# VHH binders against Galectin-4 (LGALS4): the designs that were tried, part 2

Target 1, 332 residues: Galectin-4 (LGALS4), of Bos taurus (Bovine) (q3t0d6)
Amino acid sequence: MAFVPAPGYQPTYNPTLPYHNPIPGGLRVGMSVYIQGVASEHMKRFFVNFEVGQGQGADVAFHFNPRFDGWDKVVLNSKQNGSWGQEERKMSMPFRKGAAFELVFMVMTEHFKVVVNGTPFHEFKHRIPLQMVTHLHVDGDLMLQSINFIGGQPPSNQMPMPAQAYPMPMSAQAYPSPGQYYQQQSRLPTMEGPPAFNPPVPFNGRLQGGLIVRRTIIIKGYIPPTAKSFVINFKVGSSGDVALHINPRMTEGAVVRNSFLNGSWGSEERKVSYNPFGPGQFFDLSVRCGADRFKVYANGKHLFDFSHRLSAFQRVDLVEIHGDVTLSYVQI

## First folded at step 4 (VHH; framework vhh_5c3l_4)

Design c25 (from b2 with Y108S)
Fold by ESMFold2-Fast, scan of step 4:
Structure c25 (fold): chain B 332 residues (1-332), chain A 123 residues (1-123)
Amino acid sequence: as target 1 above (332 residues)
Amino acid sequence: QVQLQESGGGLVQPGGSLRLSCAASGFTFSNYWMSWVRQAPGKGLEVVSDISGSGGDTTYADSVKGRFTISRDNAKNTLYLQMNSLKPEDTAVYYCATEGYSYGDWDSYFDYRGPGTQVTVSS
């Protein structure tokens, strides 16, 4: 019933303002911070700070501050030793009063890359070492729908080593701790494959190794105001069988689920206690493969279960997304 | 803490020129964008011009573009507005202003502004 965060995916849903909390594991290159919210209809300002500690006089590595008081602008700066640095400004305003938004901070080697509603907005060069940043602070004239820390696992593997680098001695690190095997038997959701950032629609993602118990697919997206419907299919590529078809229909206010097996559609399932797919809304969808069923959560709340109709669900090797939806993040 | 003081206003004929100055203190002037804002009789506040901390970037309202030039002297902590080809509709109280970084209730478009200097374009 309860959604359990996976390593590299750390959502908080509907946080209250001010939000002022530790960044899990600190900032690392390859990490992204996804903020979904609604700008107040009477918004003057809000800010997002990446801070060194949580004290009142804390250094601010990056201050992101949209302002509607005066000329519409976004102010960007840092604060070191109690003094604000050189102010950067963008005279373009990517936010609209009263409108839902998605604001993404991507931690790159040289800068924070800022993306608003899927469109690149600004690059802010690092002024304070990333390792010093410990907290995210958000406040102002907005409502938060979610804050999610994605990626940024410590780079112990999968980084190209320079040819001239000496390997670290592994004799002391070669023996796993006595409890390490039980940690590897974790019941936490498994997420594999490379993330797709702002992928185009239609989307076709391969499930390398197929669908297995505990595998979780994450889909973050946006329903355009004029959208009629979109589709998510969990498919066997070789046969065209669809183990799970999810079809939000905005005109009908329905979330239709079905299967397409051996050339035939099954019985539609439609019961939900709430519908997360409204026009003009952002959503965060997780689809977890259970032993007996798919477990689907939207915006941190259980949405529906779908009992397996394809007994050999391990054959599912494709996720398709098409129709009237914009995607910000897909993790298979 | 932050103090801004305008000077250089006065009475001029249409087509004339004035240079406004603003003396700033209580903050690291070169780190802040600075603005000139005006309020004409019976009207709301209008942002006239902005300038970056370095002076490398400037923005102007369409109403003054091509006639007014904003500049700054960071060594003297002073902001300037050169006003050329003045029109009767430029008559207003002119404020130098900067936006603060503190979050809270705002009574105007700016956290900090000076007491203003009156510019009257007669005729």
Scores: ipSAE 0.451, ipTM 0.784, lowest interface PAE 2.6, mean pLDDT 85

Design c26 (from b2 with Y108T)
Fold by ESMFold2-Fast, scan of step 4:
Structure c26 (fold): chain B 332 residues (1-332), chain A 123 residues (1-123)
Amino acid sequence: as target 1 above (332 residues)
Amino acid sequence: QVQLQESGGGLVQPGGSLRLSCAASGFTFSNYWMSWVRQAPGKGLEVVSDISGSGGDTTYADSVKGRFTISRDNAKNTLYLQMNSLKPEDTAVYYCATEGYSYGDWDTYFDYRGPGTQVTVSS
């Protein structure tokens, strides 16, 4: 199992087309929808729809439709009561046939902000109240690598409440016991602090409170076609010790892991069953701190484990990312 | 029922001018980008020009830039193509067209071209 869905971060990896599913908790201001995929070599069209309900007759609050048939363009529109509204069109094409892409829809108060491969592309003013949007629909000439719903305030993962609607007075009995609270916390990944969107490289992020068991760091990025290598360090800022050094090397086809402790590099670990870091590819990396080891997943699949070499790993208070990589999203 | 009907074609000498019209019905004309496309004898279709629903944005094929002007009258549901400095290479059947929404919405899909109007540029 890769990353478990949590409030504010809900990935689906390698979904089949058509993708037509509920948006967890509905569409909300502050939410972003991240779509990583590959445009088909023979692409004519694909679309992304934000829909009111499900089914072929559903109203479409926002239709995003890149087209390579005819002149290259992106069509943007809405559909209400079976009729398409006034078509907006961009005669610039941010996608390339056969190429990987990252497409992000940011839900703002007045519009959807569309970002393609880290570059702002369009703002589509809301024509239907965003609260009416319940489903995401994706189909056409592409392969999906992932769809991720990030941010906003999704519904609680709590079990359905009893029929009794009246609130109880605030009391110790109204709150989970310490044991139940820790059991629930240990079952979920910890995501802290605000996310960084398209941060510059080199990236330096502070781990407030340091590494703790279950803390999960998420890194979404892109490897330029000419990239040679990049580095992710889990570092003790005060000493310069590196508890975990991850160094993808594109020329060697290697994912090197090591530590730098007390002024010395340790033994390199390199074994992986697959390499997610290819030139021209987007990746989704999660690094979870376990009690005995780091657990690292790429694109929803386990990549490697790294046993703790720094026994006091709670001292790690810095994540740094350097080298030949472009970052689209970092959550620490 | 969506219908597109072109008119205004004919025989003209090189350097001459023609104005094509397209009468549209059966849909909300002002919501759709409209296109002129042409097919020369023995050749494939070529997109000549597109115009936004409001008329505020236009595009042109490199072969016709500076010579052709696309326009529309939304009150009359009519699309126009003003063709100046015509060349023998402009000889073609000219079609008025709209692009449909081909994925996910079969009920309102429109991919119409009219029957076309012949333009012949010859001495």
Scores: ipSAE 0.431, ipTM 0.774, lowest interface PAE 2.7, mean pLDDT 84

Design c27 (from b2 with Y108E)
Fold by ESMFold2-Fast, scan of step 4:
Structure c27 (fold): chain B 332 residues (1-332), chain A 123 residues (1-123)
Amino acid sequence: as target 1 above (332 residues)
Amino acid sequence: QVQLQESGGGLVQPGGSLRLSCAASGFTFSNYWMSWVRQAPGKGLEVVSDISGSGGDTTYADSVKGRFTISRDNAKNTLYLQMNSLKPEDTAVYYCATEGYSYGDWDEYFDYRGPGTQVTVSS
């Protein structure tokens, strides 16, 4: 079964072409659309359309169209009332025939920001109001690995708080009840802030509030062709204890898991039914903290569970990622 | 209906010049990148030059860089190719073309092209 870690994180894995489906909640500023796929070895073109409604005559707010037929280029345009608008082109080609890619559309106030394989590529000014866009349409000479809508929920009215010491609690009630306790669930949580887009490696993310049951960490990344290994640690910053160490080793074809507690490495766990980490591959990893164990999914498929070895796992306050990996998205 | 019509071809000596024109109709000309494409006898199509809808961006094949200049007049719906320092290997039928947005059912890589104009460079 596919694991859906959060309401604002809606992946679809291995969809068939043509992909033509509603955008959950429509387009909103701050939303991102992540597309992972493989360009066909014999690719002529593919496209990604943000469409107004459904059907063959639908207006297209944004048409993104890499072409290897003719001179290598990416065509960008819109379509209203059956007529194409002013065509924009990039004569640089960020895709390679036969190669895996990650294509990200970030919905900004004035434009769509297009990022390919972690590198900013183009900004397409809005020509049609975002609220009119209802569907995503993908077709052409590619294989889709995943499509993910991130941040499709309405904007929160909560202001981000930088300091853990200053959470935004709910105001005291006008009439306090004798003997009533302020419940933990009545306080607004302090979060690290928005997701990290294309963060540098090594990555160090603070888990404000610590690792609590049901907290889910999402890591989207890429393994360079020359990569040997990389590491994800769930760490107690003050002691250096590592509750969960995930170490993909590309040379061995292994996914090693372990802990480092009280100055000693524990027993390695290596069993997986498949290995999602290989040179030249993109991955989507989710790590959920359960009451008894970590539950880890890669590319929508269960990868492994890791029983808690650190009893006080709530003390984990740091996620570190280092080694031979490029990161496109981290949510902690 | 999209219609493209080339003119200005002819016979010229090596080192000579020609100016090709393409009259466009049936679409919003300024919204489309336009191309000059040629086909030499017994060979496939070669993209010679492209120009953006505004005319602000141009590209050229390595074989013609420094010798050919693409331009457009959007008020007249006309595309131009100024060809200088012509060589015998420039001999070809020259087509005015624009790419469409169709997938899976196009012929080669142009949805629309004109009937062509013959350019012959010989001494």
Scores: ipSAE 0.440, ipTM 0.793, lowest interface PAE 2.8, mean pLDDT 84

Design c28 (from b2 with Y109A)
Fold by ESMFold2-Fast, scan of step 4:
Structure c28 (fold): chain B 332 residues (1-332), chain A 123 residues (1-123)
Amino acid sequence: as target 1 above (332 residues)
Amino acid sequence: QVQLQESGGGLVQPGGSLRLSCAASGFTFSNYWMSWVRQAPGKGLEVVSDISGSGGDTTYADSVKGRFTISRDNAKNTLYLQMNSLKPEDTAVYYCATEGYSYGDWDYAFDYRGPGTQVTVSS
């Protein structure tokens, strides 16, 4: 089965350059644009533009431009009516020739916040209204691994439509909800928990309501060059049972899967057609709960399935991540 | 059309001083970082100093720190380089420069340069 994006998560994997496409739903406050790629070994420049339209000579709300020609620097600017505005510079280079990177643009009310490899880098004040920005344009001396548009969704609480719609309650108190009010799509993956940005490791996330069919957990991370192994557990907190244990072992070049039920480990599963967990690499992992099995995708490509060994998998209420990994985004 | 024209070069003795000027036209000068770059005989280009559009931020090559001062007058569209305690090693053609935003066809970071002004430090 092809990868199905969760709501508020819009990945494109291995796009060709130049990348010049519409931003799904346009830019909105609270949206983040995650770019994973590799800087060319002979890189002079690359750029990321947030553009007003797709035409030649389009206005550029934000131009982000790392340069290895001259002094190493990152140039930031805008372009209106064919003219560049006041140039901002950082004389700090967060990219390395030949190295994988993660570049994140967070759309804030007053500025774009730029984060490189998990470290805040720059804030670029808005010069053009966000609603005018329609396209993302990436080109230059890099290879793109993925571009992900995350968050910034319209409110789930909308005005009821009178036609064929069932009106929402006038007040949430008609349905007691001590916490989050959630909805499930019958055909789409669900994402129930709040997102965690650059969470520390070890990570422990609570699956409110437990693991249900169609629930999808998203894990974006980085494997340090010296990493030996890390672990992702889908756990029943009260018993310590592990329904699914995923253990990438970089030293062995293996992706080990198992269960820990009633105090004992089961049989290891190791077969994969490729290994996405290489030293110095970023990954995007999607774990979807199916009726009969977990379906796991890495970097948009099917990695493995794991048949349920815990029949009452709905009891899984904890996702635990520990070991030699850095996390950039976790959505449970 | 971006135009840059340097002046103020000449022959000076070691320990002496020179002030270079660069007249800029054809673009919104205050929107661009400006650089002084130099090329000694038979050598490649060396970035000497740069300055932000507002003049609030400056950087210098280690070879010139404490001796050279970059400044600008945005009302006059003019860039300056005050060079003190000159050494024979400072002998070079000095270029006023700014980096373009073009991608693909340019060879150098300093797409926009003036014709240069010769500085010779000798007894």
Scores: ipSAE 0.473, ipTM 0.803, lowest interface PAE 2.4, mean pLDDT 85

Design c3 (from b2 with S35H T59Y)
Fold by ESMFold2-Fast, scan of step 4:
Structure c3 (fold): chain B 332 residues (1-332), chain A 123 residues (1-123)
Amino acid sequence: as target 1 above (332 residues)
Amino acid sequence: QVQLQESGGGLVQPGGSLRLSCAASGFTFSNYWMHWVRQAPGKGLEVVSDISGSGGDTYYADSVKGRFTISRDNAKNTLYLQMNSLKPEDTAVYYCATEGYSYGDWDYYFDYRGPGTQVTVSS
């Protein structure tokens, strides 16, 4: 079975460059765009553009452009009617040649907030109304691991923002509302609770209402180059029972799964066709509760199933993450 | 098209001063960071100084910090470099430059440069 995305979770895995595709439902306040990739060892430049329309010469609401040519820097700008605006520049470089990175754009009311490898980097004030942005364009000296659009359903009472930097082109008034493209499907996996951004490890999250069929837990993280192992537990807080224990072991190249029920560890399960948990790599993990089993996907690919050993799995009310891992996003 | 034209170079004695100018046309000058870049005989390109579009932010190479001052006059589309306490090591061709937003092959350092102006510091 193919991976089913949760509402407000729109991944694309291992896209080829140039990446130039519609943003599902358009940009909305509260939305985050997660880009995981690897900077080329010989990188000179790459860019990320938030664009108005699909055509060649489209206006660019936000251009993000790290450069290793000349002094190391990140260039930020916009493009309107074929002309670049006033250039903003950061004379610091958060990327390393040859290294994996996570680049996050958080859509805020007044600006884009840029976060690189979990560290806030820059705030770029909106120059073009965000409702006009329809496409994400990525190209240059990198390899993409994933692009993911997370969250950002507009409130029902949200008023349209007026054009601030320039009068809206008359042709732009014909563009469909971004909200018309985003529809929550009743059959999609349930995603509960507020997201945690860059939470500390150890992480402890409470599953309000417990673990129910269709509930999906999303974990985005990074495995440091020196990491040995980390743990994800689906736990019953009152008894200490662990319904599902996931233990990636980087030195052994293993993904160990087990349960801890009534004071005893069960039989280890280790079989996987591939291991997504490499040192120096970012991962995207989805754990979906099925009627008979957990279904686990990593980086968009099925990793393993784990048959329920705790028959009353609805009693699971905690997700714990600890060990040698850093977290960028957790949704439970 | 972008046009950049430097002037003000020449022969000067150690400890002397020169003021370089760069006339810019073909683009919205105030929207672009501007740069002074130099090339000494037998050496590669060295970034000397950068200035933001508004002029509010300036950066300098350690080799020239405290001696050179970059400035701009956006009403006149002109970039300046005031060079004080000149040393023989400052001998180079000086280029006015700006960086474009070209996509694809990133082989060129500074997408737009003028023809350069020669500065020679010697007795």
Scores: ipSAE 0.438, ipTM 0.789, lowest interface PAE 2.6, mean pLDDT 85

Design c31 (from b2 with T98K)
Fold by ESMFold2-Fast, scan of step 4:
Structure c31 (fold): chain B 332 residues (1-332), chain A 123 residues (1-123)
Amino acid sequence: as target 1 above (332 residues)
Amino acid sequence: QVQLQESGGGLVQPGGSLRLSCAASGFTFSNYWMSWVRQAPGKGLEVVSDISGSGGDTTYADSVKGRFTISRDNAKNTLYLQMNSLKPEDTAVYYCAKEGYSYGDWDYYFDYRGPGTQVTVSS
């Protein structure tokens, strides 16, 4: 098990095509589906379908289909009872043959919002109720790096809460509730604060409550082709101490780690079995605070551990990201 | 069963005009973008023009822009191509087509096209 899923964060790394799997907890407003991949050098088409059920001939609530055959375009449609609906079409192509991409579907109240490589691309109005969508289907001329359901529910042994026909009485929320299910919460990585979508760089995020054991920071980003380096700091704002400094250096092909404590840099750590930070690449980085060390995973694979050098690591209250990087998603 | 049937082709002199028609049946015509595609002797397929299901959006190949006009009548399930200022280079079989949705083990641009109508531009 390379990576432990956190509530509201459900990645699958390097899935094979066709990808055709349940959406954890189904679709709901506020969810985002992040797809990182590479368009084939010989790409003609690929598609992403949000499907009703798993059977042959299933209804398709949303079909997203970039095409390089004929005129470059993206076709968007739905399929009900074996028949395609009214075709929407964009005569602009946000993908490049042979290039890495990030494709994000944000589930909004009235539509799917489609974002490609950090740029809004299209809004597809709902034609089928979201509650009927159960599966994601991806196939075609691409290679998948990751698919991640953000804001979904992890698999649970709990009974699903029945849909409410009316708002709950205000007094029902006013009384104390026991900590039912909180025991399972203590075992899983925690993610605090609201997510940031496509935040600008430099990024400065406050760790409310500080860096505690099991807190997990998620960073999805892109390394521009001309990038030289970028920095991620886990910092004590009041002193300027940096408990963990992560510095990918694209020119050197290195992932440098260090600390800056009491005005001095410590010893550099550089050893990794692979380097996930190349020019033109998207990455998915998970930084988990352990009792003895930081545990860092990139693209679902263990990258390095960094033993705590700041003994009072709970004082870390700031995550800084700066340099030659574009950010898609940050959860701290 | 999807059927597309073109008509209106013929022999015309350079600078002349023709109007092509395509009768469609077997599918919900207004749901699909429709295309005119041509094939000149000894050459591959060239997309000439396409039109949205509502008729509100159109695209043209650079070779025909300003000379050809695509239109549709959804009440009659009919697609049209008005061709003005015809040139010898416009000589081709013209097909009415809709783009396919399939992904599979062979290259295709269209899941259906009609049998075609011959347009010859010559003196």
Scores: ipSAE 0.494, ipTM 0.814, lowest interface PAE 2.2, mean pLDDT 85

Design c32 (from b2 with T98R Y109A)
Fold by ESMFold2-Fast, scan of step 4:
Structure c32 (fold): chain B 332 residues (1-332), chain A 123 residues (1-123)
Amino acid sequence: as target 1 above (332 residues)
Amino acid sequence: QVQLQESGGGLVQPGGSLRLSCAASGFTFSNYWMSWVRQAPGKGLEVVSDISGSGGDTTYADSVKGRFTISRDNAKNTLYLQMNSLKPEDTAVYYCAREGYSYGDWDYAFDYRGPGTQVTVSS
C-alpha cells in the first residue's frame, strides 16, 4: 500500500468481482463499510452479502440486492440453513445505471443502517448475531472502486485474545506482552477525534492537541458534476495562517497547493502524476503530517508531498473544507 | 421441489370479472414476494402485479391499476388475482411466478413460474 492503514481504517482499492473476503476483526457496533463503485450501464442486479463463514452455502445475515430486472427495487433479506427469510423491499431506486455511487453500511446496535450517496435509505434489523458474521461478499453488474472498513475498533482497555492474524514481529506467540501490545497500539497514527458522517460544507474541524507528527486526516467526498473548485485548509485559528492549502480546480484540471503565512500567499505547487478530482467522482483523501512535510494520498496512491513552510506546524489546530464538494466521512 | 399451479382462467365478456388462483408448494410461501405475469398473443411478458410475503405491500402495472387486486392466503399457500372490468386487451396467458434471489440474464426476476392459465375477453 502507498500508506499504512490506521486501526479501524482498512481500504481495498479496485477489487475484482466477485469480492469475497474476511471482514477485518469481524462486525462490531460503530463499524461502517464504505463501498464505492459504478453501476453497469446494462445492470440487471448486484448484491452485497454479510456472510457467516466462507462456504458457497454460507448463511447470509444481510443480503442487499438492487434490481433493474422488472420494476426497479431494492430487495433486503437473510438466509439461514439454506432458506431465505421474509423479504423486505424498497420500491425506490437510489442507484443509476452507469453512474458512480457510494454505498455505506453502518453497523448499529439494533440494525444495519444503509446510506446511499449520502442519503439514508433503509434500516435492516439484525436477524443473526453480529459476531457470527465473518465475510463480505459483493458480486453482480457493477465495478468496484473501493471497499473500506472504518471504525468499530475493540475497546482500548481490553486485550484481544491471541489470533493467527495478529501482528507477530517476533516468533513468540505471546509477544508483545499485553502492556507492550497496548502501548504499541496507542502509538499508531490517526483517528484522534470522533468521525463526522456526512458533515455539511463548509466544514470546520478542531484538531485537539494540534497537528503532530504521524497524525493523519481522512476525507471521503464527492465532486458534483457542476463543481468548479473546492478547498481544504490546515489552519492556525488564532492567527489565520494556513500551513497547507489544497485547492482542486476542476475547470483548470489542476490540484493547487500553497500556504498563506503572515498575510501573503507563497509559491504555488501544482505538479501531480495524476489528478484524482473530477466532476462526478468519489475520492478518498489521506493527509499525513510528517516531520519535514505533509504526505498526501488519494484513493490509496501517493498524490504529492508538501514541505513544511510553517516551522511551528504544531500550531495548526483547524481543518476547513469549503467549496463545491460533498463530504461523506471526515476523521481528524 | 417448488411447484406453482394456476387455475380460474376462462372466457368472459368485456366488463366481466374472473378470479385466478395459484397453489404453491415446496417452499416457505410467506417468505417470498409472488407475482402475476401475463403474455398476450404475439407479445412479450408483462408483470401485472406483485405482493409481499405478508401481503401488506402490493404493486400494479399501470394497465391494470384500479381494476385488478392481488392477494394471498398464507395458511393455504395460495396466491389470488381478482380481475374486474376486464377488457379485450387483458386477453393473455396468466402465470403465477416466484421472485428469485439469483442473478442471471433474465429480464424478469423469477426463479419459478407455473404452466399458465388462459384468460380470453371477447364479446
Scores: ipSAE 0.299, ipTM 0.725, lowest interface PAE 3.9, mean pLDDT 85

Design c33 (from b2 with T98A Y108S)
Fold by ESMFold2-Fast, scan of step 4:
Structure c33 (fold): chain B 332 residues (1-332), chain A 123 residues (1-123)
Amino acid sequence: as target 1 above (332 residues)
Amino acid sequence: QVQLQESGGGLVQPGGSLRLSCAASGFTFSNYWMSWVRQAPGKGLEVVSDISGSGGDTTYADSVKGRFTISRDNAKNTLYLQMNSLKPEDTAVYYCAAEGYSYGDWDSYFDYRGPGTQVTVSS
């Protein structure tokens, strides 16, 4: 990956199957696991496992398994000491052969909440303590576009080490949140405010404190097959000025950038070496504010830079997203 | 060692009834959804019905809805299929089956199935 937006946002792009890797910092309440992929045209099965360790015969806290071999269904289960537990089953299929999908696992206190293509699908009650889950394992009849671990507490190895002795925290005792310390990092990309999950379009998000150097906006979304265009504006609410207008146009195959300052559109910028915004595709967009320009990455790859045209870019206090797009995650 | 053994098939007249049984061993029966699957002469495999581990959820093929009832007795590790209002089109070998957790290419939907029991509906 060319660009990592911030701690607590850990994307891996185009991983090969089988994917079998540690979950950064382990599985934690408040964490979401975003999987974007394409179901094989000839798919029979794929699975996503949350596993206790990496070895063969590892316990599986949660096994998520859509099946087209037989009646279409999704099987959900756990595995302990080599034996499968009581099978849960949904006789509804949220995936389509040959189609791109987004599969999200939200780690809640009492269950995993499963969301497919923005629609809640299932809640799987915990059968194994979350603290024992260390690895994510994905395999089967799919291609992975990305796996992203978002939110929750940051990995403990990134936490500042205390210089003084203090009591080792018990599970029941109050303990300072590691996440509070990581929010104070000033040289990494900054993501401020709470994330919005599956927000409606049009989206209007307020940039508290305005657009500052190193602030990074993350937009995960989907372009419907019939989509013509959509817009992302970095706007000054009080004047209506748009410092950066991003306008993917699917019919033209273009990614148009411009500004709208003092009632006038500026010169269009269109040059890109690739276009990440195709009909029927999911995207992951990172927009970072630099001192002299915006730096924009799509699906982990640099897409374009846009030199500041509004000198007082700190006045940008609104992010608008509208048009033919669905949103799965926005962090401003 | 997973074993499934069907019984209760036979020859019956149209409009008649049969009750199939399947004895299961070698796995935790109550943890698995169980299926009845049939294969008519010269035809492919057809899923007839399935039932959740607890018995609380059941599904039926459109061809048998309202006529067949799937049930289970977890204390006896036994699956049942009550077949009423039988038609000549129900003539098939009936298999008791459980889907496994293996992945990849499948010639069959099921990791585990019995040898089958013949049901013939004729006048």
Scores: ipSAE 0.462, ipTM 0.799, lowest interface PAE 2.5, mean pLDDT 85

